# Designs tried in a protein design chat: VH-VL binders against UPF0304 protein MJECS11. Part 2

Target 1, 168 residues: UPF0304 protein MJECS11, of Methanocaldococcus jannaschii (q60310)
Amino acid sequence: MLSKIERLILANQYKILKILENTSEYDEIIKILEEGYEIFYDEILGHIFDELPESEGQFVLDILSFYDIVVEPYKQKNPNDHEIINHPYSYFKGFDGNSETKYMAFVRFLIEDQKKFSFVAKYAKKTDNFNSHFPMLDKYRKMVELWESKYNKKYDLKREEILDILNA

## First folded at step 15 (VH-VL; from q1 with heavy chain S33W S52W)

Design t4
Fold by OpenDDE, look of step 15:
Structure t4 (fold): chain C 168 residues (1-168), chain A 119 residues (1-119), chain B 106 residues (1-106)
Amino acid sequence: as target 1 above (168 residues)
Amino acid sequence: QVQLVQSGGGLVQPGGSLRLSCAASGFTFSDYWMYWVRQVPGKGLEWVSAIWYSGRSTYYADSVKGRFAISRVNAKNTMYLQMNSLRAEDTAVYYCATEYEDFYYMDVWGQGTLVTVSS
Amino acid sequence: QPVLTQPLSVSVALGQTARITCGGNNIGSKSVHWYQQKPGQAPVLVIYRDSNRPSGIPERFSGSNSGNTATLTISRAQAGDEADYYCQVWDSYTYVFGTGTKLTVL
């Protein structure tokens, strides 16, 4: 549902676009907004997603940071540590595109658009562009929680500490 | 055998354009990042550009941003470097490269292509 | 961002040991790779991930990395080892190369 004020603002925005682009393609949208035909709002707002709360955004940043700054560098420095290298969670798998879409999308934004987390970015190929096809949210939350609570979110972790977090 | 074979290059005037090609064989081209690295004759190696396995994302050194465009056609196992607004300082041997094992080093290199920008 | 500093040149007598350094702030926390380049040829990877040798690279080549310095060591230097050597690290979607070292075998 949109308030009258919201509808007015949006309608005016489309009216501006209409003038700028010298087109009539927005006339129907303007009419929908002015008349308040809610059934058609999805056609207008479909590309505007629900917010990802700050805490959830921070969570994603945290788990990516853990992999990018802690796990990946360790693997690079310790190529013969097969226990870590072959650990099921030794690489960032992304999020489930079905049930964790917002998180997956945010990861893609951070990596593809903001060009962050360079080490994790290399796994785009191996993870269907960070679609894990399996829920990962709970696992990552346990990892981050342990990282924060037990290891004070420090980046200079020892091998056993890394392994402990991976096993969370 | 994994290999990269380059083509293109040559002499071009300042402000001109040139396109380099890099043909890959012996591996699944579409699975790997590709890179361009250049070397001024008698000087060191300089990273120029990178492209994701899918071609979706590209990266450039500041020195070439806005002028160079990296692309790839995975169906053709070929990567390209479109160089526009060329400058004298772009004169170099250009190498295409990939990290076949994804360990953040370049283990496969093309033979190099000389690009000379001169009036 | 990181700057990798190498000596401009290193000389070694035939059969002796050459050491080429690569300096960088806390480079020991990164994986360092080394390339050999002979005139008119593309670079060849000789050491990867600090101390590993690719197939085909002689055991005479070894690497280490700690603190602020990575080192490529070439024991029992041969005439064929004369070349330019570059260290390299990964950083923020870029390959950062060292300034390069010309190794002369006397």
Scores: ipSAE 0.348, ipTM 0.758, lowest interface PAE 2.1, mean pLDDT 93
Fold by ESMFold2, look of step 16:
Structure t4 (fold): chain C 168 residues (1-168), chain A 119 residues (1-119), chain B 106 residues (1-106)
Amino acid sequence: as target 1 above (168 residues)
Amino acid sequence: QVQLVQSGGGLVQPGGSLRLSCAASGFTFSDYWMYWVRQVPGKGLEWVSAIWYSGRSTYYADSVKGRFAISRVNAKNTMYLQMNSLRAEDTAVYYCATEYEDFYYMDVWGQGTLVTVSS
Amino acid sequence: QPVLTQPLSVSVALGQTARITCGGNNIGSKSVHWYQQKPGQAPVLVIYRDSNRPSGIPERFSGSNSGNTATLTISRAQAGDEADYYCQVWDSYTYVFGTGTKLTVL
């Protein structure tokens, strides 16, 4: 549901765009908005989604930072530490594309558009572009909560501290 | 056997364009990130550009942003470097390379292609 | 925009030990890789992840990395070791090469 003011603003924006692009392409959209044909609003708004809350965005940044700054560099310097290298949570697997869609999308944005987390990015092919295909939120929350409460989210973690977080 | 074979170098005037090619064989090309590295004769190595295994993301050294474009066609096992608005300081041997055994170091290199930009 | 500084040249007598340094701010927290390049040829990886040798690289090549300095060590230097040597790190989607060192075997 769009308010009358929202519909007016959008219709005027499409009228401006129509002039700038010299096209009749937007005529139907303008009528939908001006006349209030709600059944067709999804054609206009279908790609605009609810916000990812700031706290959830920070949570994603935290788990990505843990893997990119702590775990992956540790593995590079310690290639024979098979307990960590072969750990079930040794690398960032992403989020479930079905039930955790906004989290997966935010990861992809951070890596591909913002060009962050370069060590994690190397796992894109292995992880189906960070779609884990099963829920990961609960596991990652336990890891981040332990990292914060026990280790104050420090980056200079020792081996046993890394293992402790992976086992959370 | 794993191999990268380059082509496309030569002599070009300032402001001109060239396209370098890097043909891969002996491995599944679409699994690997690809890189361009250049070297001014008698000088050191300088990383130029990188491209994801899929081609979806690309990266450039500041010195070439907006002038060079890296691309790949995985069906042809070939990576390219389109070099536009060439300058004298772009004169170098250009190498393609990849991370074959593991990430973060380049263990497979092409033979190098000389690009000369002068009057 | 990290900078990896190497000496311009290093000389070593035949059969002696050469050490080539690679300086960078807190480089010991990163993984450092080393390449050998002979004239007219592409670089060849000789050390990866600070101290590991690829297959085919002699045991007399070794590496270390701590603090602000990584070091490539070539013991019992041979004439065939005369080459340019580059250190390298990966940083934020980029390959960062050292300034390069010309090793001369006397």
Scores: ipSAE 0.674, ipTM 0.869, lowest interface PAE 1.5, mean pLDDT 93
Fold by ESMFold2, fold request of step 17:
Structure t4 (fold): chain C 168 residues (1-168), chain A 119 residues (1-119), chain B 106 residues (1-106)
Amino acid sequence: as target 1 above (168 residues)
Amino acid sequence: QVQLVQSGGGLVQPGGSLRLSCAASGFTFSDYWMYWVRQVPGKGLEWVSAIWYSGRSTYYADSVKGRFAISRVNAKNTMYLQMNSLRAEDTAVYYCATEYEDFYYMDVWGQGTLVTVSS
Amino acid sequence: QPVLTQPLSVSVALGQTARITCGGNNIGSKSVHWYQQKPGQAPVLVIYRDSNRPSGIPERFSGSNSGNTATLTISRAQAGDEADYYCQVWDSYTYVFGTGTKLTVL
């Protein structure tokens, strides 16, 4: 559902595009917007996703920060710590592309567009560009909640503290 | 055996262009990030550019950003560096390299290609 | 981006121990890697992750990293060890090389 003001603005934008491109390809979209054919609004809005709530965005930043600032540097300094290196959650696997799509897309934006989390980025091939192919939200929430409640989200974690969070 | 073989260097005037090539063999090229590093004769090593295993993302040193373009064609096992608007300070031996055994260090290097930018 | 400072040159007598330093703010919290480069050749990795040797690098090469200094140590120096040496860290998608040290074996 679009408000009348939103429909007016969009219709005027498409009228401008029609003139600039000297084309009739926008005529149908203009009618849909001006005459209010709501069943077809998805043809116009199909590329605009619902917001990722601020709290969920912060959650993704937290789990990425845990791996990029704490786990990956630890593993580089301790290459013989097989318990952590071979841990099932030793690296950031991404989010499920089917059921957690907005989370996966935000990870890709943070890494590819904002060029953040450079240690995590090295796992892009191994993780199918951070598509875990399995729901990860519940596991990551347990990890972040334990990190916050028990360790105050500090970055200078000891080995035992890292392992505690991975086992959450 | 794992190797990188380079081509495409030479002498060029300031403002000119060159394209460097780096051909890979002995490993699955599409699994690896690739890098360009340069060295002014008699001077130290300077990282120039990086490209993801897939080619989806690229990175550049500030000194070359907007003038150099790194690319790869995985079907040809080849990485490229397109160098435009060349300057005298771009005169260097250019190496391609990759992280073969593990991340964060370069353990496989090409033989180097000299680029001379002279007026 | 971090700056990795090395001495311009280091001299060592044949058979003695050479130490090449790499200075950086809190470099001990980073993983430091070392390369050897002989004239006209590409660099060769000699130490990775502070203290590990790649296959084919003799045990005479060792490394350490703590505080603000990483150190490459070459024991029983040989004439063939005469080369340029670079330390390196990886930071924020960037390879950062040290300023380079020429090792001369007397």
Scores: ipSAE 0.659, ipTM 0.867, lowest interface PAE 1.6, mean pLDDT 94
Fold by OpenDDE, fold request of step 17:
Structure t4 (fold): chain C 168 residues (1-168), chain A 119 residues (1-119), chain B 106 residues (1-106)
Amino acid sequence: as target 1 above (168 residues)
Amino acid sequence: QVQLVQSGGGLVQPGGSLRLSCAASGFTFSDYWMYWVRQVPGKGLEWVSAIWYSGRSTYYADSVKGRFAISRVNAKNTMYLQMNSLRAEDTAVYYCATEYEDFYYMDVWGQGTLVTVSS
Amino acid sequence: QPVLTQPLSVSVALGQTARITCGGNNIGSKSVHWYQQKPGQAPVLVIYRDSNRPSGIPERFSGSNSGNTATLTISRAQAGDEADYYCQVWDSYTYVFGTGTKLTVL
């Protein structure tokens, strides 16, 4: 449900758009909001996603940083380390587009819009634009947790430390 | 051809200071750990210090902690060892080295520089 | 913190096999590396990660590591193998060298 204040604010915003765009296309939306027809709210708010809390955003930054700053540079330096190179989690796979959509979207924003994590960015095609098509949240959480608890979230990790985190 | 060329060193009095340099060539210097290892004449090898790729992280042996400072200027492909409050027991040949393959070993070494601390 | 103990000296006849040991508590759980050092020269890596040879190191050099002892084996010893040998490990961002062994080729 939307509060009367929220409805008023949104209705006024659409009224402003109506004037600016000189169109009647917002009349129905305005009426829905003013009359309070909740059954149609999803049509209005469908493109507004649930918030990604700060802690979850930081988590995504952390796992991306681990791959971008630690794993990828190591692989580049050690292309013959097949244990790391062929590890199931040797590269960032993204998040599940079905059950972890907000995380996937945030990753795409960070990489595509903000142009961050350039070493991870090269996997866009390989990972279907960071859609893992399989839940990855729990795995990444375990990795980050181990990275923080055992290795104090250091970036200057050695091989066995990297492998330990990948095996988390 | 990967190589490390050292400079500096010499004779210094106890309590004095000295700076060693290690110039790298033949590889992407900024991508590799660098190290200092010393050896008392006629004795064994002793690790002294290590520095991470960007220079953000540094590590020291207990014997030199608080007195020595390792640093690197990646744009110049050069690593340094600032040695302060030098003691007689610091007398040694100092080697710079790199961990080229990053497997907890040192596979490229400089030619060594003698540091003598004596009154 | 780890302590690596090596014999002070080892002698081997030409063409025979030399074995240099490196002792440490549960050293088998760590990767052991070996260096060769000739007089007036910098150390040279001859074995890494227990049993691997760097490029340019003869097959006569081999390594093993289990339990409390790592071993550098030099088969068909040559006069040029006469040198000091050091084992080395890493632990908690500390690099530890063994006490060193002087190999004499007779």
Scores: ipSAE 0.025, ipTM 0.624, lowest interface PAE 5.3, mean pLDDT 93

## First folded at step 16 (VH-VL)

Design u4 (from t4 with heavy chain E101G)
Fold by ESMFold2, look of step 16:
Structure u4 (fold): chain C 168 residues (1-168), chain A 119 residues (1-119), chain B 106 residues (1-106)
Amino acid sequence: as target 1 above (168 residues)
Amino acid sequence: QVQLVQSGGGLVQPGGSLRLSCAASGFTFSDYWMYWVRQVPGKGLEWVSAIWYSGRSTYYADSVKGRFAISRVNAKNTMYLQMNSLRAEDTAVYYCATEYGDFYYMDVWGQGTLVTVSS
Amino acid sequence: QPVLTQPLSVSVALGQTARITCGGNNIGSKSVHWYQQKPGQAPVLVIYRDSNRPSGIPERFSGSNSGNTATLTISRAQAGDEADYYCQVWDSYTYVFGTGTKLTVL
């Protein structure tokens, strides 16, 4: 459902694009919007997804920050700490591309488009571009919740504190 | 046996363009990030550009952003640096390199090629 | 981007110990790597992650990193050690090289 105002704005945007690109390819879209053919709105809106809530965006930033600021630099300074290096959650695995799609997409946006989390980015090939192929939300939430509640999300964690979070 | 072989250097006028090539052999090229590093004669090393193993993402030093384009064709085991709007300050020996052993340091380097930007 | 400052030159007598410094704000929190470069050649990695030697690098090459200074140490200096030396860190997708030090073996 688009309001009349939303349809007017979109139709005018497509009319501007039609002129700027000197094309007739937008004529059908303009007609759908002006005449209100709701059955076809998904052809126009199919690339616009529901919002990722602010709290979920912050959660993804937190788990990425934990790995990028705390875990990966620790591993570089402590290459012989095999308990941490070989830990099942030693590196950020991404999110499940099928059931956690918005979270995986946001990770890819943060790394590829915003060029953040550079240590985590080195795992792109190993993680199939951060598609874990199984659900990770519950594990990461436990990790972030413990990091926040017990360690106040500090970055200068001791070895045992890092391991405590990985084992959450 | 792990090797990077460069080509495509030379003399070019200011404002001109040049493309450098870096051909890889002895390893699975598509598994590795690739880099360009340059060195003004008699001066130090300066990182120029990086590209993901897949080519999906690229990075540039501020001094070359918008003028240089790194690319790769994994089927050809070759990386490229397209240099446009060249300036006298771009005169340097250009090296390609990769992180073969592990990340965060470059342990395999090409032989270097000189780019001279002069009238 | 961090600035890694090295002395322009260091001299060492044959058989003596050379120390080349790499200064950077809080560089001790980063992993520092070192390269040797001889004239007309590409750089060669001699130390990685502060203190580790790649295969083929003699044990007389060592490294340390704490506070604001990383140091490359070359004990029992040989004529073949005469070269330019660069420190390096990796930060936010970029390689940052030190200003370079010419080592002269007397």
Scores: ipSAE 0.635, ipTM 0.858, lowest interface PAE 1.7, mean pLDDT 94
Fold by ESMFold2, fold request of step 25:
Structure u4 (fold): chain C 168 residues (1-168), chain A 119 residues (1-119), chain B 106 residues (1-106)
Amino acid sequence: as target 1 above (168 residues)
Amino acid sequence: QVQLVQSGGGLVQPGGSLRLSCAASGFTFSDYWMYWVRQVPGKGLEWVSAIWYSGRSTYYADSVKGRFAISRVNAKNTMYLQMNSLRAEDTAVYYCATEYGDFYYMDVWGQGTLVTVSS
Amino acid sequence: QPVLTQPLSVSVALGQTARITCGGNNIGSKSVHWYQQKPGQAPVLVIYRDSNRPSGIPERFSGSNSGNTATLTISRAQAGDEADYYCQVWDSYTYVFGTGTKLTVL
């Protein structure tokens, strides 16, 4: 459901595009918007998705930061620490592409578009571009909650503190 | 044997273009990130560009952004550096390299290709 | 971009120990790698992850990294060790090389 004001703005934008591209391709969409044919609005809005809440965005930033700033550098310095190296959660696996799609998409945006988290990025091939193929939200929330409650989200973690978080 | 063989260097006028090639053999090329590093004669090493194993993402030093384009064709085991709008400061030996043993250090290098940008 | 500062040159007497430093803010928290480059040749990795030697690198090459300084140490220096040496870290999708040190064996 679009308001009359929203329909006016969109119709005017498509009229501008029609002129800039010198095309009649937008004539139908302009008519849909001006005359209010609601059944066809999904053709206009289908690529605009619901927001990822700010708190969920921060949660993704936190788990990525934990791996990129704490775990991956530790593993480089301690390649013989097999308990951490071989831990089931030793590297960031991404999110489930089927049930956690918005989280996976945000990870890909952070890495590929914003070019952040360069140590985590090295796992792109191993993780199928951060599609874990199973739900990870509950595990990552436990890890971040423990990191915050017990260690105040500090980056200067000792070995046993890292392992404690991985085991959360 | 693991090997990187470069080609495509030479003399070019300022404002001109040149494409460097780096052909890989002896390993599964599509598993590896690839890099370009350059060295002005008598000067130090300068990282130029990087590309993901898949080619999906690329990175550039500020000095070459918008002028150079790294690419790869995994079916041909070859990486490229397209250099446009060349300047005298781009005169260097260009090396391709990869992280063969593990991430974060380059243990396999090409032989180097001289690019000279001069009138 | 982090800056990795090396002395421009270091001299060592034949058979003595050379030390080449790589300075950076809190570089001890990073993994530092070292390359040797002889004239007209591609760089060769001689130390990785602060202190590890690749296969084929003599035991007289060693490395350390703590605080603000990483150090490449070449014991019992030989004429063949005369070369340029670069430290390196990985940072934000980029390779960051030190300014380079020319080692001269006297």
Scores: ipSAE 0.628, ipTM 0.856, lowest interface PAE 1.7, mean pLDDT 94
Fold by OpenDDE, fold request of step 25:
Structure u4 (fold): chain C 168 residues (1-168), chain A 119 residues (1-119), chain B 106 residues (1-106)
Amino acid sequence: as target 1 above (168 residues)
Amino acid sequence: QVQLVQSGGGLVQPGGSLRLSCAASGFTFSDYWMYWVRQVPGKGLEWVSAIWYSGRSTYYADSVKGRFAISRVNAKNTMYLQMNSLRAEDTAVYYCATEYGDFYYMDVWGQGTLVTVSS
Amino acid sequence: QPVLTQPLSVSVALGQTARITCGGNNIGSKSVHWYQQKPGQAPVLVIYRDSNRPSGIPERFSGSNSGNTATLTISRAQAGDEADYYCQVWDSYTYVFGTGTKLTVL
């Protein structure tokens, strides 16, 4: 449930929108908030997702950076390295749309909206827009952990180091 | 058809400075690690320095840390070794090298240049 | 800091097989590379990643690496094989060369 203060703040925001847009479409929402009809809160808050903590956001940036800065350039330079090219984790697969939705959404935001990680972006079609359809958090966490602990999160990695991280 | 052509070197007094150059051709210079390796006449090979693709990351042997500086200008397809505070023990033939495979080795070498540090 | 130990010299008769060893603590867990250097010339990579030959290197050259010893094998030795040979590894952001072996072809 929402506190009275939260309800007041939200109601006032919608009242402002009502005036700015010269519409009555927010009247019902305002009423729901002022009266405290909790059963309808999902209609208001349904598109507001839980926060992605800073540490998790950084984690996503780290794994994307590893693929974008380290793995992809290596593959481009070494197209005949079939062990790396054909490795099960040779490219960023995204996150699971069912169990890791927040992470998937953040990746999509970074790539589609912010236009970041250009070398990873080319896999949008291959990965169903970075929906791995399989949990990937644990795998990526192991990779990043190894990258940080063993290789000091350096980007100038050689082939065997890249492979080691991919095998994490 | 890859080629590394070295220049610089010569005779200097202890405490002096020299700059070596290595000009690359026949490959995309900016895509490959570059290296310096030296060899005292009649002795073995000793790695001196390495530099990453962009030049942002550099590595040095303990024997030259603080005195030597490796750099590269990718637009000129050229790598450099700035050698300061030279010592007699720095006397050697210096080779530049590159690596295609990213396996921590050198598969293409320059012709070498002699550096002599003597009073 | 790691030390790669090679025999100072190895002799082989024409047409016979030469073996040059490179000793190091647990060197078998690392990728070992080999270089050939003839007098007055720059080194030439002859084996990389323990047993792979670069283009242009004869099949007579082969390599192996296990335990504490890497070995460069030169079969059917020719006069032109007379040279210094160096093993090399990567360790702790350092390139380490072996002490070098002079191969004499008799």
Scores: ipSAE 0.065, ipTM 0.674, lowest interface PAE 2.0, mean pLDDT 94
Fold by ESMFold2, fold request of step 25:
Structure u4 (fold): chain C 168 residues (1-168), chain A 119 residues (1-119), chain B 106 residues (1-106)
Amino acid sequence: as target 1 above (168 residues)
Amino acid sequence: QVQLVQSGGGLVQPGGSLRLSCAASGFTFSDYWMYWVRQVPGKGLEWVSAIWYSGRSTYYADSVKGRFAISRVNAKNTMYLQMNSLRAEDTAVYYCATEYGDFYYMDVWGQGTLVTVSS
Amino acid sequence: QPVLTQPLSVSVALGQTARITCGGNNIGSKSVHWYQQKPGQAPVLVIYRDSNRPSGIPERFSGSNSGNTATLTISRAQAGDEADYYCQVWDSYTYVFGTGTKLTVL
């Protein structure tokens, strides 16, 4: 699963870490890599996860942008629009932590590490840090598909257009 | 009564350190984001730092980043600002504040504490 | 960070209407909040979300926000209204305050 070049690079990096940290804790890892003991590679790689596809990353960016740029500012300017404010999908609920884990993790990275989507971030407490506790993918895909197909993903949406997307 | 009570100010030399405290009462402290705002005497308000309700994430003004550390202990209903490598321009009244009624504005403020950085 | 520009000072005769402006590029698309601060005291919120009053703020305080200007209006100005006033927006996890306006009641 690792090429000889990959194993050489990793082994050398652990040798550097061993010297910098003045520790023997990397000695076993170095031997695993140099001698090619595949059965133990998961100990080295087990915290490196499969990629989130680019299209799925863009999808998450789209739904977050809809809430952060369109919905939340609208609600601030229109505090008496109870149909939108009390709408079941009035705020970004996150993704299901059990079945949509990589989507939830990407949301947390975008908000906490990249410090983006600041209006959405205010819902962290209410949403259990964006764990919706039920699947949201199908709903969000319908919303983004309608936003794209009917409104060309524009941000200057009118009230009825926002409500149309929320009802998708 | 919803209240924020501050302590820990005073006089300190340049390069020194000081820790400010902000004790909350009358509300569920762990539900609320907390903020530090400062004001040089005779000057305007300057946002300094923010911390999530949980303490998980923190934010800092560029002028204090790397020198100041905001923290909270929810079990004690208290927020702190650790101020290190203090400079003369850090001399100000420091306020803690929170968004009690709703997000995006601060409607509850502490009484302020003066920090003076002087040789 | 956005810059919210306010006049340094505004004067108003007792009983007249004062207007304090807060300038920013396309500030009308943002929610603007206003604080009153008297000497030696913490700021007090007087307007939130452009035009709403917190409990305890007299109805003679009002606000508007459109285009590049938000305005705090104080009708029937009283001596007790003499204070510093700050506008504020939320932007990217931070509080952005205006430069501040000293209101003098003549």
Scores: ipSAE 0.616, ipTM 0.855, lowest interface PAE 1.8, mean pLDDT 94

